# Ledger of designs, part 22: VHH binders against q7zyf1

Target 1, 260 residues: q7zyf1
Amino acid sequence: ALRIKVISMGNAEVGKSCIIKRYCEKRFVPKYQATIGIDYGVTKVHIKDREIKVNIFDMAGHPFFYEVRNEFYKDTQGVILVYDVGHKETFESLDGWLAEMKQELGPQGNIDNIVFAVCANKIDSTKHRSVDESEGRLWSESKGFLYFETSAQSGEGINEMFQAFYSAIVDLCDNGGKRPVSAINIGFTKEQADSIRRIRNCKDSWDMLGVKPGATRDEVNKAYRKLAVLLHPDKCMAPGSEDAFKAVVNARTALLKNIK
Below, E stands for the ipSAE of ESMFold2; O stands for the ipSAE of OpenDDE; V2 stands for 0.75 times the mean of E and O plus 0.25 times the DockQ between their complexes.

## First folded at step 10 (VHH)

Design u4 (framework vhh_7aqx_2; at its last look DockQ between E and O 0.17; V2 from the best seeds 0.00; counts 0 for: pae E 12.7 > 2, placed apart)
Fold by OpenDDE, look of step 10:
Structure u4 (fold): chain B 260 residues (1-260), chain A 119 residues (1-119)
Amino acid sequence: as target 1 above (260 residues)
Amino acid sequence: QVQLQESGGGLVQAGGSLRLSCTTSGFTFSSYAFSWFRQAPGEEREFVGAITRSGGRTYYADSVKGRFTISRDNAKNTFYLQMNSLKTEDTAVYYCAAGSRWTYEYDYWGQGTQVTVSS
């Protein structure tokens, strides 16, 4: 039987353990609940008519356990990367998590040969959503990661995530531990992604269009045209492109009203 | 047969030092991470500290941080707990444990050694 190593990554309290438990239910056999911030378990799954034995290492997200986590990154084939949609800091920390993993894998390690499933978790929370789906998706897909909206509480999205996640890992294994080249084909450019991210984080209309305050009508129009071509919904497949395009249109309109 | 044996325990005055040893046999020493635990009377067993397989990193419970140090000697198949600035609350049975790198679960446990810190 194919054996797979999977780890969970993300800040504390984002619901990593809950996601795993929700899916595995009776299939997840906890082997060790350590005071050292690692929960190890084994589960059996059937993917593509094959039995797969999955070793799951659920890692504590607290910084205190860094010295423990660093020993578990090696030989990982899949990562469940989790953030809380109601807490933006957990999303912002994802890059740090990736950096940590990369550092610990060392020069011989290749993060590209690992399947990542990003879980935008706690979508059931009715109080406040601080990270939009488009933002999470853009971040994930730009890196070649799988993206899922999940609720460990309700179970929404959990089965779908794991099915796709394990399927992708199996494919990776069947390909000798290397990602198929076809999987790297992102439907949008880095420039598009960067532009969308910039626009989302802009404070004013000048910054949104990439012009200096006090820019002329012609400068504003030129900047608008460039972004319009780049982000047009018919041409840009990047998540959030439509909203970004609308924002740019509005920014132009607002600026031109004030320019004599 | 796998064996973990603690030694070095005993009676010590508060503020004193004690060094515990865990001697191992029956498995490949270099392939395992090691931990120390302790259990006081009427209390649950608690984590004290650990050392990674490579020996390059250690981590400790907050209660012992800065006072206790863990090290390992691969040539002797032994790892240690240096306890400095001992307090009465450090009184407990101390256990050594070994876990594989792969699972980091504690596969093997020692029988424990008594440490008593007097006021």
Scores: ipSAE 0.018, ipTM 0.298, lowest interface PAE 6.8, mean pLDDT 86
Fold by ESMFold2, look of step 10:
Structure u4 (fold): chain B 260 residues (1-260), chain A 119 residues (1-119)
Amino acid sequence: as target 1 above (260 residues)
Amino acid sequence: QVQLQESGGGLVQAGGSLRLSCTTSGFTFSSYAFSWFRQAPGEEREFVGAITRSGGRTYYADSVKGRFTISRDNAKNTFYLQMNSLKTEDTAVYYCAAGSRWTYEYDYWGQGTQVTVSS
């Protein structure tokens, strides 16, 4: 009887409760903690060769929970972090959610030893998707987090997410509450991830290569070579690296067309 | 020694009002959130309402919303339950409780005060 606490985090209306409800169905035993105004439930799951008792804490995701948020974050083994793929602002808020949790846990808390599963939710509504898979996956995996494409409407990805999520929590518990070293090998560096993110957000060839308007051919080529080595397929396994490399090639071509 | 002591209970006619107080000692009052519970004979204890550590938010059971108000006074180490428009169904022993962690259990409980609402 291993007992764990998991919470859901993310902006309002991204589908946090729907994901939990879709997975838990009738196996969710509701409880109420009045002093902090948060509903939660208890469920049992069977992972590997064990029965695990899970306390699942779900909330609306509004910043107005400021006065109860410390109790929300304390003693948590796993976090389901959710954003809506159709609303980029919900994705951009994820760093804020992590910063808040880190601040509330303080220096004695170590979020590096908490299992995070990032859910890119509402993939069934892909008409005008604002955050593509590679962007969300890059953000998640660069932090050592699990990443899943989910839909509470279709059920896609939800069981897979919970299975991997609970399995990772069990592994963490079996390793004395510390992540195994093998779980942090992601195949790319922070510099590579940061470069890909910057390139994706650039709308100007000068900025993309990191050169000033009016740069010489030599300056453009030097900046290009640095990025090309950094993003080379042999050395960069990051999500989105191929698209970033293509963008850098196109930026170089565009700039050199107008320079002698 | 931690103590929570309810007061202000008594007999009141339906439609009337009462104000309960929970006076505390033996711990840092501002570090705790507080709740009121009630229990009628032969029934399970039920949640009435709660107030956060800062006093910035209050929460109420649906059965008392709009009739009951919770507040706290950190200077007096006391929190309150203002009960208006009382009904016979509000008859119960009322308890205050203090909690500071995310668990099912409250850290401290009072001894209770009887509230009786006559028709």
Scores: ipSAE 0.005, ipTM 0.170, lowest interface PAE 12.7, mean pLDDT 78
ESMFold2 (binder alone), look of step 10: mean pLDDT 81; pTM 0.819

Design u5 (framework vhh_7aqx_2; at its last look DockQ between E and O 0.06; V2 from the best seeds 0.00; counts 0 for: pae E 17.3 > 2, placed apart)
Fold by OpenDDE, look of step 10:
Structure u5 (fold): chain B 260 residues (1-260), chain A 120 residues (1-120)
Amino acid sequence: as target 1 above (260 residues)
Amino acid sequence: QVQLQESGGGLVQAGGSLRLSCTTSGFTFSSYAMSWFRQAPGEEREFVGAISRSGGKTYYADSVKGRFTISRDNAKNTFYLQMNSLKTEDTAVYYCAAPKRFGSYEYDYWGQGTQVTVSS
């Protein structure tokens, strides 16, 4: 049977453990090794008519436990990367998590050979969502990661996530531990992604168009045209492109009204 | 039986200092990382800080970082929360906590708590 190692990553209380528990309710035998400040479990899954034994390491999310979790990054084949859609800071911390993993894997380690499933968790909390789906998806897909909306509470998206996640890992293993080249085909460019991210985080219309305050009408129009070509829905498949495009259109309109 | 007991709480003026102690029994104290939590009225219990088994590592919530320090004396089965530059927002019942298992992130053992009131 194929054996795979999976770890969970993300801030504390984002629901990593809950996701794992929700999926494994009947299959997860928690083996607590007292010496390891990490919840360890083994599960058997059937993917593509193959039995797979999965070792899951659920890591603590607090920086305090870095010394504990740093030893578990090695030989990882899959990562469940989790953030809380209602808490933006948990999303913002994802880059830090990746950096930590990269650091621990060292120069010989290749993150590209690891399957990442990003879980935008706690979608059941309808009261306040601070991270939009498009933002999470853009971040994830730009990195070649799988993206899922999940609720550990309701179970929504959990099975789908794990199915896709394990399937991808199996494919990876079948390919000698290397990510298939086809998986790298991101339907959008880095420039597009960066532009969308910038636009989303911009505070004013000048910044949105990438022009200096007080820019001339011509400068505004030039900047707009460039972004319009880059982000046009017919040309850009990046998540959030439509909204970004609308924002750019509105920004231009607003600026031109004030530019005499 | 695992027991945790907080002490040292009280009324203090803003800008003042308090030192809380947590005395433990019923388990190998030196084998566990210990933590402080607090709960204000109407609020959820929140993490304040933690200290590693050896005392060599500490972690603090952002809200208390730079003001609070945690230490431990393994010989006395006691660990401490030194609270400096106290603010009214620090008013809460403070709890010490221990994990049930070695290295566990989950805290299963709690003290009864000690009241800290910071007046303006």
Scores: ipSAE 0.000, ipTM 0.259, lowest interface PAE 11.8, mean pLDDT 86
Fold by ESMFold2, look of step 10:
Structure u5 (fold): chain B 260 residues (1-260), chain A 120 residues (1-120)
Amino acid sequence: as target 1 above (260 residues)
Amino acid sequence: QVQLQESGGGLVQAGGSLRLSCTTSGFTFSSYAMSWFRQAPGEEREFVGAISRSGGKTYYADSVKGRFTISRDNAKNTFYLQMNSLKTEDTAVYYCAAPKRFGSYEYDYWGQGTQVTVSS
């Protein structure tokens, strides 16, 4: 049987343990959290008629356990990376979590050969959502990560996440521990994703088109055409591309109203 | 204004016990995990232990495990460190601390510290 190691990552109180416990039920029994800041479970699953033994390490996200987590990053096949859709700061921390893992793996480590499943978790279904699905999906898929909407209270999305997650890990193992080319074809480029993120965060129409206040009509139209080609729906399958395209069109219109 | 104030420090003989208290005000105490740190002369500050918001989970450094006990009383906004079987190595200034944000590596709130001195 194939033996794999999975860890959880994410801020404290984002629902990592709830997701793992709902999937593993009685086979996940906390016993190390009080001593080393890690709980673990062992489960057996069948994926594509193969028996897989999974060692799951539920890593405490609390800042007090930073030094403990460093010992658990090596030889990991999969990461469950969790944030709370109601707390934008937990999403903003995801880059910091990746940086922590990259630093510990060192220059010989390659994070691209690890399967990530990003869980946009709904801790409180009645709270205002502060991270849109398209924003979370764009961040995840632009890095080659799987993305799932999960609910800590209902259990929605959890079984589907683990099934896709384990299937991707098996595929990785069958390809000699390297990501297959087909697994990285996501239908958009890094440039497209970066542009969508920038457009989402722009303050005004000048910044959105990347032109200075006082730009001529020709300068506005040239900047517009570059972004319009980049984000065209036929060429860009990135999450949020349609809204970004509309925003660019509206920015052009707004600027040209005041330019002869 | 957020305030953390330690008390209960002092001089004690090796093998003795002390109980430190951290009284808090200016924030919703029951919403925060709380931690004890200590700093011996000439050394960096080190983690002693922590307690979850509800008090249901506690965490201890190896050097104090089995000798120190952390507790909290959310009704009194107070956080405790019971120190038993004290050693001269436990001599330090003890601080209580709280993080401001869930999952943050930052400790935004610190007490002024209380001196614990363990004599041989």
Scores: ipSAE 0.000, ipTM 0.115, lowest interface PAE 17.3, mean pLDDT 79
ESMFold2 (binder alone), look of step 10: mean pLDDT 83; pTM 0.836

Design u6 (framework vhh_7aqx_2; at its last fold request DockQ between E and O 0.03; V2 from the best seeds 0.00; counts 0 for: pae E 14.3 > 2, placed apart)
Fold by OpenDDE, fold request of step 26:
Structure u6 (fold): chain B 260 residues (1-260), chain A 119 residues (1-119)
Amino acid sequence: as target 1 above (260 residues)
Amino acid sequence: QVQLQESGGGLVQAGGSLRLSCTTSGFTFSSYAFSWFRQAPGEEREFVGAISRTGGLTYYADSVKGRFTISRDNAKNTFYLQMNSLKTEDTAVYYCAAPKRFTYEYDYWGQGTQVTVSS
């Protein structure tokens, strides 16, 4: 039987353990080592008519457990990367988690050969959502990661996530431990993604269009045309592109009204 | 000998900002995670936040989330607590600390620096 190693990453209290527990209910024999901040479990799953043995390491998210976590990154084939949609800082920390893993894998390690399932967790708390779906998806997909909206509380999205996650890992294994080319195909360009991010975080209409304050009508129109081509809904499949495009249209309109 | 020393404390008005520093010596700075604690009069010492060895991960108490930020400078053997939007309830003696490797016990403490937030 194929054996795979999976770990969880994310800040404390984002619900990593809850997601795992929700899925593993009646499936996993947890061996929690509270002293080291690692919950270890073994389970058998059936994916694509194959029996897969899964070793899952649920790691504590507190920074002090770094020296413990560093022992578990090696030979990882899948990562459940979790943030809380109601707490933006947990999303912002995702890059730090990736950096930690990369550091521990060393120069010989390749993070590209690991399947990542990003879980935007606690979607049941919609009243206090701080990270939009489009933002999370853009971040994840731009890196070739799988993205899922999940609620450990309700169970929403959890089974779907694990099914896709394990399927992708099986494909990875069948491909000799290399990420399949099909999985690398991002439906949008880095430029598109960067533009969308910039537009989301812009300070004003000038910044949104990427022009200097006081730009001429021609400069504004030129900048708009460039972004319009880049972000057009018919051509751009990037998450958040439609909203970004609308924002750009509005920005142009606003600026041109003030330019004599 | 391991030494930690806080600095940057003082009096600040509510809504203001203050940056605390913790300078360390006597050990390999880059090999340790660090934490900030605080203790108000008559209260128990409470966790404020922590930063990982690499600096890539931070963790904060709910009471300071969104207002406080921890960073580190390995070249200076110093880590920091940036405190924004300060409140009167943030008044306390602030301590920097380092856990012992693998045991996660806080064996290394600074002497503390007083932060007073006035209304």
Scores: ipSAE 0.023, ipTM 0.380, lowest interface PAE 5.4, mean pLDDT 87
Fold by ESMFold2, look of step 10:
Structure u6 (fold): chain B 260 residues (1-260), chain A 119 residues (1-119)
Amino acid sequence: as target 1 above (260 residues)
Amino acid sequence: QVQLQESGGGLVQAGGSLRLSCTTSGFTFSSYAFSWFRQAPGEEREFVGAISRTGGLTYYADSVKGRFTISRDNAKNTFYLQMNSLKTEDTAVYYCAAPKRFTYEYDYWGQGTQVTVSS
């Protein structure tokens, strides 16, 4: 009855097709469209007492030899955005994938009315993990995207991801293609998320506290107190806030040892 | 007439760095993805890396990951290859290329610039 269009995006070899195949192995009918280099398939699922028919477009191959046009993105209800937790470059590419999509949709496009599910894939390889869960979750949830830890190899997280993903798409469709207001409460502010990301990327203790080299004890302590209030785990529910708070404490300690 | 022209090649010591440029003309530059290739004497041309139309996506061969960086400047119709931590194995003629077709085929090539890494 309800028909939806889903695309999957992400660098080659992050496991996009394996995630889809693992979930849909009994019901997925793959087809290949050679002229645009995209695998296409259909499946059926039951969500909230509804039968929904899903058209899945898996962007295949090397994105630098194919351009995705507005016609491809038109009427897309959901995007599965995949990276490999063991290869940080695939995570760093996610903003690039979004930028390519936004540019093709143009000013009339509305990304906010598309459900995104971010899959941090290959979590069965945690010993070689280069993107931790809090980093990926913060990036995803700060954009209003769903976030899941998955393994196509073990199947971990895949059923949960698709059930939440399809439920969110059904909710969006039932709300006239717009997100409900209550669904946007993510439990942290943009300021908190930006601070955590900045602290993660800092080169030294001065930069971490946002003060210039040579700052006085009072300036260091004032900057510390502001960040401590902002990031305190009891008041900040953002992924990675606890680690960021610890890093800020350690930076203050390191700086004050060298100031009278 | 579509043209690509490489520059910035030369002789460099192992461990050093070098920046190649590819200047384009006869293109709508912002409509193309671009790639770097290289060819050592007696070997087939090999892929080095690519950059998407917007510059938001890059891809690198395993042999250069972490050492080479591709970037583009749409205002100057130029894209770049920054090569760091160079090895003698990086010695080759470097080419910039642009695709015309939907597949992996490249119809537009520069003339090449020699990079020689001495130890």
Scores: ipSAE 0.012, ipTM 0.338, lowest interface PAE 8.5, mean pLDDT 78
ESMFold2 (binder alone), look of step 10: mean pLDDT 81; pTM 0.824
OpenDDE, look of step 10: ipSAE 0.021; ipTM 0.395
ESMFold2, fold request of step 26: ipSAE 0.000, 0.000, 0.000; ipTM 0.138, 0.132, 0.245
ESMFold2 (binder alone), fold request of step 26: mean pLDDT 81, 81, 81; pTM 0.826, 0.826, 0.825
OpenDDE, fold request of step 26: ipSAE 0.020, 0.020; ipTM 0.378, 0.360

## First folded at step 12 (VHH)

Design v1 (framework vhh_7aqx_2; at its last read DockQ between E and O 0.31; V2 from the best seeds 0.00; counts 0 for: pae E 10.2 > 2)
Fold by ESMFold2, fold request of step 26:
Structure v1 (fold): chain B 260 residues (1-260), chain A 119 residues (1-119)
Amino acid sequence: as target 1 above (260 residues)
Amino acid sequence: QVQLQESGGGLVQAGGSLRLSCTTSGFTFSSYAFSWFRQAPGEEREFVGAISRTGGLTDYADSVKGRFTISRDNAKNTFYLQMNSLKTEDTAVYYCAAPKRFTYEYDYWGQGTQVTVSS
């Protein structure tokens, strides 16, 4: 039977344990690994007619209290990153979770050959979403990560996520621990993704177009045309590109308008 | 051997701002998470906030979220607490702290710096 290590990462209270418990359905056997001081669970699943033994580790809170040993991350085949769509700070923390992992892997680590699944979790008691799907999907897919909308309360999306996640891990293992070359093509450039993220986070039309306050009409239009080439729907299919393009158009209009 | 030293405390008017610093020595600074605590007279020491080893993750007590910001400068072996929109309830001695590795306990503490917020 194939044995894999999975790490669950994300802030406390984003529903990680509920997602895991809903999927496992049978007795989840807790264990303690004294060499790194971390509790983990062991479960068995069936994927593609194979029995897979899975060690699942929860990393919530550990960046504040533990130094996790480099050897712990070396054997990881999959990572589940969870955030709460109703609390933007949990989404903003995802880069911090990756940075903590990258620090422990060191310069020899190859995070590109680890399967990541990002769970945009809906804690169904909140209907006011603060991270829209396109933002989460862009962040995830620009890094080569799988993306899923899940609900720990209702169970929606959880089985789909785990099936895709474990299937991708099995495919990775069958390819000698290397991601197949065809899976690395995400369909948009890093420059396009970075521009969309920057535009989403701007609240100032000057900054959105990348011009200084006091820029001339010509400077505004020149900056606009540069972004239009990058983001126009005919040239960019990244998640959120249409909304970013609309925002750039509106920013141009606002800057060229004279109120007084 | 290992030391934490707070500075930057003082008297400030309600609604004002103050920045505390914690300078460290005897640590491999980039390997440690750090925390701020505070203690008002007659009260228990309470958690204010924490920052991870890389600075990529922060955590705050609910009473200070949105008003206080923790940061770190690994080149200077120093971490900071920026306190904005101060309230009289924020009056306390502020301590910086670090956990012993592989424990959930705080074993390294500074001597504290007084912050007084007047109306």
Scores: ipSAE 0.014, ipTM 0.446, lowest interface PAE 7.1, mean pLDDT 79
Fold by OpenDDE, last read:
Structure v1 (fold): chain B 260 residues (1-260), chain A 119 residues (1-119)
Amino acid sequence: as target 1 above (260 residues)
Amino acid sequence: QVQLQESGGGLVQAGGSLRLSCTTSGFTFSSYAFSWFRQAPGEEREFVGAISRTGGLTDYADSVKGRFTISRDNAKNTFYLQMNSLKTEDTAVYYCAAPKRFTYEYDYWGQGTQVTVSS
């Protein structure tokens, strides 16, 4: 039987453990708390008519437990990476989590050979959503990660996530531990993604178009055209492209009204 | 000998900002995660925030989220607590701390620095 190692990553209280427990309620035999800050469990799942034994290490998200976590990154085949959609800081910390993992894996470690399932969790608290779906998806997909919206409370998205997650890991294993090329194909370019991110975080219309304050009409139009081609909904499949495009259109309009 | 020393405390008006520093010596700075705690008079010491060894991860108490930021400078063996939008309830002695490796307990503490937020 194929054995796989899975870990959870994310800030404290984002619902990592809840996600795992929700899925494993009938399947998860908690074996033992291996160490402070780590919950260890074993489960059996059936993927593609195969029985898979899964070792799950649920890691505490508090920085204090780094000394515990650092030993568990090795030989990981799958990561459940979780943030809380209502707390922006948990999303912003995702890069830090990746960095920690990379550091512990060392130069010989390749995160590209690990399946990541990003869980935008606690979607049941939508009234206070701080991270929209497009932002989360853009971040995740740009890295070749799987993206899911989940609610550990309601169970929404949990089964779908795990099914896709385990399936991807099985594929990885069947491919000799290398991520299938098909999984690496991002439907948008880095430039597109960067542009969308920039536009989302821009301070003003000048910045949005990437022109200097006081730019000429021609400069504004040129910049607009470039972005329009890049972000056009018919051509750009990147999450958030539509909104970004609209923003660019509006920015141009606003600037041109003021340029004599 | 492991030593932690807080600095930067003082009196500040509500809505103001203050930056605390914790300078460390006697151990490999880069190998430790660090935390800030605070203790108000008559209250128990409470967790404020923590930063991972690499600095990539931070965690904060709910009461200070969005207002406080922890950072570290490995070259200076110093980590910081940036406190913005201070409130009167933030008044406390602030302590920096480091866990003893492998014991999972906070064993190293600074002497504390007083932060007073006036209305």
Scores: ipSAE 0.192, ipTM 0.644, lowest interface PAE 2.1, mean pLDDT 88
ESMFold2, look of step 12: ipSAE 0.000; ipTM 0.149
ESMFold2 (binder alone), look of step 12: mean pLDDT 81; pTM 0.814
OpenDDE, look of step 12: ipSAE 0.020; ipTM 0.318
ESMFold2, fold request of step 26: ipSAE 0.006, 0.000; ipTM 0.183, 0.114
ESMFold2 (binder alone), fold request of step 26: mean pLDDT 80, 80, 80; pTM 0.812, 0.812, 0.811
OpenDDE, fold request of step 26: ipSAE 0.019, 0.018, 0.017; ipTM 0.307, 0.313, 0.313
ESMFold2, last read: ipSAE 0.006, 0.000, 0.006; ipTM 0.212, 0.146, 0.255
ESMFold2 (binder alone), last read: mean pLDDT 80, 80, 81; pTM 0.815, 0.813, 0.813
OpenDDE, last read: ipSAE 0.023, 0.018; ipTM 0.389, 0.304

